VH-VL binders against o04291r164to392. Designs and how they scored, part 5

Target 1, 229 residues: o04291r164to392
Amino acid sequence: DANNPAGLLSIAEEALAEFLSKATGTAVDWVQMIGMKPGPDSIGIVAISRNCSGIAARACGLVSLEPMKVAEILKDRPSWLRDCRSVDTLSVIPAGNGGTIELIYTQMYAPTTLAAARDFWTLRYSTCLEDGSYVVCERSLTSATGGPTGPPSSNFVRAEMKPSGFLIRPCDGGGSILHIVDHVDLDAWSVPEVMRPLYESSKILAQKMTVAALRHVRQIAQETSGEVQ

## First folded at step 8 (VH-VL)

Design e2
Fold by ESMFold2 at other seeds, look of step 9:
Structure e2 (fold): chain C 229 residues (1-229), chain A 120 residues (1-120), chain B 113 residues (1-113)
Amino acid sequence: as target 1 above (229 residues)
Amino acid sequence: QVQLVQSGAEVKKPGASVKVSCKGSGYTFTSYYMYWVRQAPGQGLEWIGYINPNSGGTTYNQKFKDRATMTVDKSISTAYMELSRLRSDDTAVYYCTRSGSEMPHYMDVWGQGTLVTVSS
Amino acid sequence: DIVMTQSPDSLAVSLGERATINCKSSQSVLYSSNNKNYLTWYQQKPGQPPKLLIYWASTRESGVPDRFSGSGSGTDFTLTISSLQAEDVAVYHCQQYYSLPLTFGQGTKLEIK
């Protein structure tokens, strides 16, 4: 039964496998964003999707923080995602393997009054991999996946998050390598034609979410380095 | 005022089914989870399940999954809970109750309760 | 399943005196990431349905008198009535909403001594 802890863990582990195949593999046809240059201020490597279901963005960069600290920062989505109105954890399920499953309701601001704001009903799975990497992955719960039914969406359009998240690998000598994947379907065909580019552009997704997350954690790392003696 | 009004008391024989109704008023019916909870005489409260009245999606306590069926008719702001294959230990007051605010799993408004008695 | 255990099962308290009801969960209902305790208290007067008193362990529902307060964290929670009134004769229930299934304590019957 998908409403029990074993069924939720199955959904979580499938989301993890799909996320990893996007983060470190070729599950999405990735195209590197033009204009990313090496330098002391460089963010890292950023790519966007071409010809996939929904829209997706990926980033990879170095951060001078331990993996669990990076995960804690990025799980607090309202602190770095400008369009995030709220994140509410409705249920918490221990995964039995030391990991944690959260059932999360997220509301977003709309960029315009011409279309309703989006919300998300998701499962978020946090765990440590055998190689010492920390992972936080997330995906929508729908009638097709199973799991507990989400809150009513009468004031919002329920968007879909496809397996997405953060893979945080410890580095020799300290710090972490952070891989980020955002993969969403914002239901672009439900908005007026003039607004569709905002809802189906992987470049806008990268700028608003994926790059913003990497920039935020790197900024905190710089502030922490200046505060440490 | 926000109100939940339930159908009247029922007496059933073992093996029968019962369907309890719950009409919501004074609020946007489709914006809040609806829960079903029962209380056997002199006993504590027991959660049966909840329904999203907008989508009709349901979540059941595993104990009741094979016998309970929750539905809504949103055109008349009414929720239903049907319990089948009744036993004597299903004798209880059955409550419908609404989530507090839009999101959380605590209940802020309760129906008056429907006594279901199962006896030979 | 998270088991909620209340103590005592029953108590009698004189009018105007302090009443204390305890609730213990078999697992923590405090989520460290948001620092919230997923616990409610309900009052059920004779012949009536339950009524919400307190949510998030310590937040009083609107219209609930300030003599009612909730405290505690993690696994141990307390409902306190600072000065008992005649209308407070009821059964009091705690409930967790940390994990499904949603579960209630067995109830604590409060009487006037």
Scores: ipSAE 0.596, ipTM 0.850, lowest interface PAE 2.5, mean pLDDT 89
Fold by ESMFold2, look of step 9:
Structure e2 (fold): chain C 229 residues (1-229), chain A 120 residues (1-120), chain B 113 residues (1-113)
Amino acid sequence: as target 1 above (229 residues)
Amino acid sequence: QVQLVQSGAEVKKPGASVKVSCKGSGYTFTSYYMYWVRQAPGQGLEWIGYINPNSGGTTYNQKFKDRATMTVDKSISTAYMELSRLRSDDTAVYYCTRSGSEMPHYMDVWGQGTLVTVSS
Amino acid sequence: DIVMTQSPDSLAVSLGERATINCKSSQSVLYSSNNKNYLTWYQQKPGQPPKLLIYWASTRESGVPDRFSGSGSGTDFTLTISSLQAEDVAVYHCQQYYSLPLTFGQGTKLEIK
């Protein structure tokens, strides 16, 4: 059942609901990061998780690009996420509601030689909401969720992505409001104790992934702004 | 170098089961998906399913879900496919085949095939 | 399910001449986000298993002669053998891997004229 479009759509819709509750609500106990105050030099508002399973980070900022362009940029993780080694889409399923489901294998570089690099087997769901917002959300497929079995993990530890992604809302005057949520469990228990803080820190996650994504798309927006007539 | 060697041809009666084996060599067996595909005489190819030989996780073509069972024995680098409640139209050559080095579902190395004949 | 239809079912081509085999999918197998066509060609010589020729619609597998080329996009794909040789007598299959279930064309038998 879970191999057919209806079963995968059910997983996708649940992931979307959970992601939205994190992005715009209090499903995670968010604490604003110190030193990320609003201002002309500010990229936006950044928060990290307190007391949740795994680690999580959230960011919200303004971007002078249309929602579809922002999504296109951020879906290309290797272009902005330094630790991302590869992203491979193994299957593409139309969702039947105008959205798209991808089954994705992602490999990451390790920050240390003392632990194996992580990889991910995920479902990524892209769709447009009724209010004109564009959403790309993603979560791991596991034996518990159902769905097609992922590729063998040679020299990698299979990490878990909890419902995560980006919500891109069009602004009245052009551009977009971008919400990003990263929520992962990097399997810190498979790492020597001395290295575990690298795998359990929401602040490190925010710096390496969440803030990096927002900075990247804002930098591209500035580089494309001001074109002559 | 890389090769998949399958068990020999089998003749079965309707209602019986058959179990085909596929031994991989020349590569890390647990690093690649293993697929099963069949070909009825004079017909095209039909995908049965695939298995992750590291985890044992399986994904089946819905057509075969109730009758096919794929397993692996990692210690001897061998995959198995068992088809139960055989019918005469299950007569086919059954192939095991491995995923390519890139992870999408194309197949780069094929076993020699195992002819299964179902005859009353 | 994505249905793959090949044409012709069989053809005969003189040695040294060009052979062309078509494969059509019932829906697009081009994914716009990565701009890749999820289409593979296999060669199956008599009494042998299929052999991978081309993946991503146009990328030759290692060791495949230059006379084999793949082209097309979306729903229409072509395998071309620019100068047919005797060893090219085989059945050729296309396969999509865009979505599950994985599906193959019915095959095209290529013979020497």
Scores: ipSAE 0.667, ipTM 0.866, lowest interface PAE 1.9, mean pLDDT 90

Design e5
Fold by ESMFold2 at other seeds, look of step 8:
Structure e5 (fold): chain C 229 residues (1-229), chain A 120 residues (1-120), chain B 113 residues (1-113)
Amino acid sequence: as target 1 above (229 residues)
Amino acid sequence: QVQLVQSGAEVKKPGASVKVSCKGSGYTFTSYYMYWVRQAPGQGLEWIGYINPNSGGTTYNQKFKDRATMTVDKSISTAYMELSRLRSDDTAVYYCARSGSEKPHYMDVWGQGTLVTVSS
Amino acid sequence: DIVMTQSPDSLAVSLGERATINCKSSQSVLYSSNNKNYLTWYQQKPGQPPKLLIYWASTRESGVPDRFSGSGSGTDFTLTISSLQAEDVAVYHCQQYYSLPLTFGQGTKLEIK
């Protein structure tokens, strides 16, 4: 049963496998994003989806923080995602093999008053791989996936997060390589046609979420290297 | 004034079913989880399950999954819990309760309770 | 399942004196990522439903007198009534909401000595 810890772990491991295939492979048809400034202040490589269900964005960059610290920062979604109104962890389940499963309710601000704000009911799985990489992946729980029923969403449109997250690989010599995948379906059909591009654009997703996360972690890494004792 | 009002006491024989109702008032019924909890005479509290009154989605304590059915009627702001194949150890006061305002799994408003007695 | 164990099973305290009720969980209900203890205290007077007193281990519900306080973290929690009143005669229950299934302590009966 998917409401049991073993069933939740099955959902989590499938989400992890799909996330990894997006982050390091070609499960999504990725197109490198034009307009990232090359040079010494470049944040990394950013790609957006072509011809996939929903919209997706991916980023890869270097950050001078250890993997677990990067994960800690990025799990605190309100600290870096400006459209994030709230994140509530309703349940925490040990996954056995040292991993952790969270059941999370997230509310987002709407970009305009013309459409209802989105919310998410998700499973987030955090674990450490054999090579010292740390992963945090997340996906929506729905009637199709199983799992505990999420909170009421009377004033929100329930959006879908497809397997998404962070892969944080330790670098030889310190720091980390950070891979980010965001893959969502924001239910663009539920908004007026004029507003629909805000909800269907992988480029806007990349700018508002994927790039924002990478920029935030890199900024913290630079600030901590300059602290006075 | 937020209030949960439950149906009256029931007396049942083993093998029967009972359906307890819980009417919410003074708040937006569909915006909060609804929980069901029972208390056998002189004993502690036992969680049965919860329902999302907006979607009708349910989550049960595995102990009750095969016998308990939770439903809602949004039009009259009323939740229901039905327990089938009753046994004498199902004798208890059955409570409905709603979630706190931030929607965590604690219960901030409780119904008055419904005594279900299973005997014969 | 997380087992919640209360102590003592019953307690008699003089009016105006301090009452202390303990609750221990079989595993930590502190989540390090948000630094919150998923622990609630309820008061249940004779013949009445439980009433919420404290959530997040130490946050008092609106309308609850300030003589009630919650403390502790991780696995060990305490409900304290700093100056016992006659109306505080009740059974007190702790509950964890860290993980499903939701579980309660067995209850602590508080009486006036």
Scores: ipSAE 0.718, ipTM 0.881, lowest interface PAE 1.5, mean pLDDT 90
Fold by ESMFold2, look of step 9:
Structure e5 (fold): chain C 229 residues (1-229), chain A 120 residues (1-120), chain B 113 residues (1-113)
Amino acid sequence: as target 1 above (229 residues)
Amino acid sequence: QVQLVQSGAEVKKPGASVKVSCKGSGYTFTSYYMYWVRQAPGQGLEWIGYINPNSGGTTYNQKFKDRATMTVDKSISTAYMELSRLRSDDTAVYYCARSGSEKPHYMDVWGQGTLVTVSS
Amino acid sequence: DIVMTQSPDSLAVSLGERATINCKSSQSVLYSSNNKNYLTWYQQKPGQPPKLLIYWASTRESGVPDRFSGSGSGTDFTLTISSLQAEDVAVYHCQQYYSLPLTFGQGTKLEIK
């Protein structure tokens, strides 16, 4: 049933597998984003999707913070994602394998008054992998996936988050390698044609979410320089 | 003023079904979860399930999954809960309740209750 | 399922005196990531539906007198009525909303001594 912990763990593990194939593999046709060349102010490597459902972006960079601290920072989306209006955890389920499942309702600001703001109803799964990496992955719950029904909203368009998240690998000697994947379907066809590029551009997604997340955690790391959790 | 008004008391025989209605007023009906909770005489409260009145999506307590059916008619701001295959231990007051303003699973407005009596 | 256990089952307190009602959960309802206790108190007067008093363990609902307060964290919670009034005769219920299924304590009946 929809509130069965084993069923939710199954959804979470499938989301994790899909996220990892995007983060470290070629499950998405990635194109490196222009303007992210190596240099004195380089944040890392950023790529955007070509020819996939929805829009996607990924980034990979070094952060001088240990994995759990990076995860703590990035799970607090309102602190770094400017368009995030609110994040509410409605339920918390311990996974039988030591991880944690959250059922999350997220509201976003709209970039324009011509289209309704988006919201998301998601499962977020946090766990430590056997190789010592920490992961936080997230995907929408829909009637197709099962799971508890999300909160009502007549003023928002329910958008879809496809398996997305953070993979945080510890480095020998401190710090972490951070992989970020954002993959969403913002329902671009529900907006006027002139506004659709805002809702179907992988470059805009990368600039507003993926790069913002990496830049934020790197900035905190510079302020604290080698902070240990 | 936010109000939830329920249908009147019912007397049923074992094996029958009952359908309780709950009319919401004074708020945007489709913006809040609707919960169903029951209370046997002299006993505590027991959660049955909740419904998203905008989408019609439901979530049930496993205990009631096979016997309870929650629906809404959003054109008249009314929620329904039907319980089938009634037993004598289903005798209870059945409440509808609305979610709190922070959209978690606590209930800030309750209906007056509907007594359902199951006896042969 | 998270089991909620209240104590005492019933309580008699003199008018103007302090009443305390305890609620214990079988597992923590504090989520460390947001530092919130997913715990609610309801008041149910004779012949009436429950009424929301306290949510997030300690936040009073609008219109609830300040003689009602909630405290505690994790697994142990207390509802306190600092100066009991005649109108406070009721059954008090705690409820967790940390995880599904939603569960309630068995209730505590409060009477005037």
Scores: ipSAE 0.683, ipTM 0.868, lowest interface PAE 1.7, mean pLDDT 90

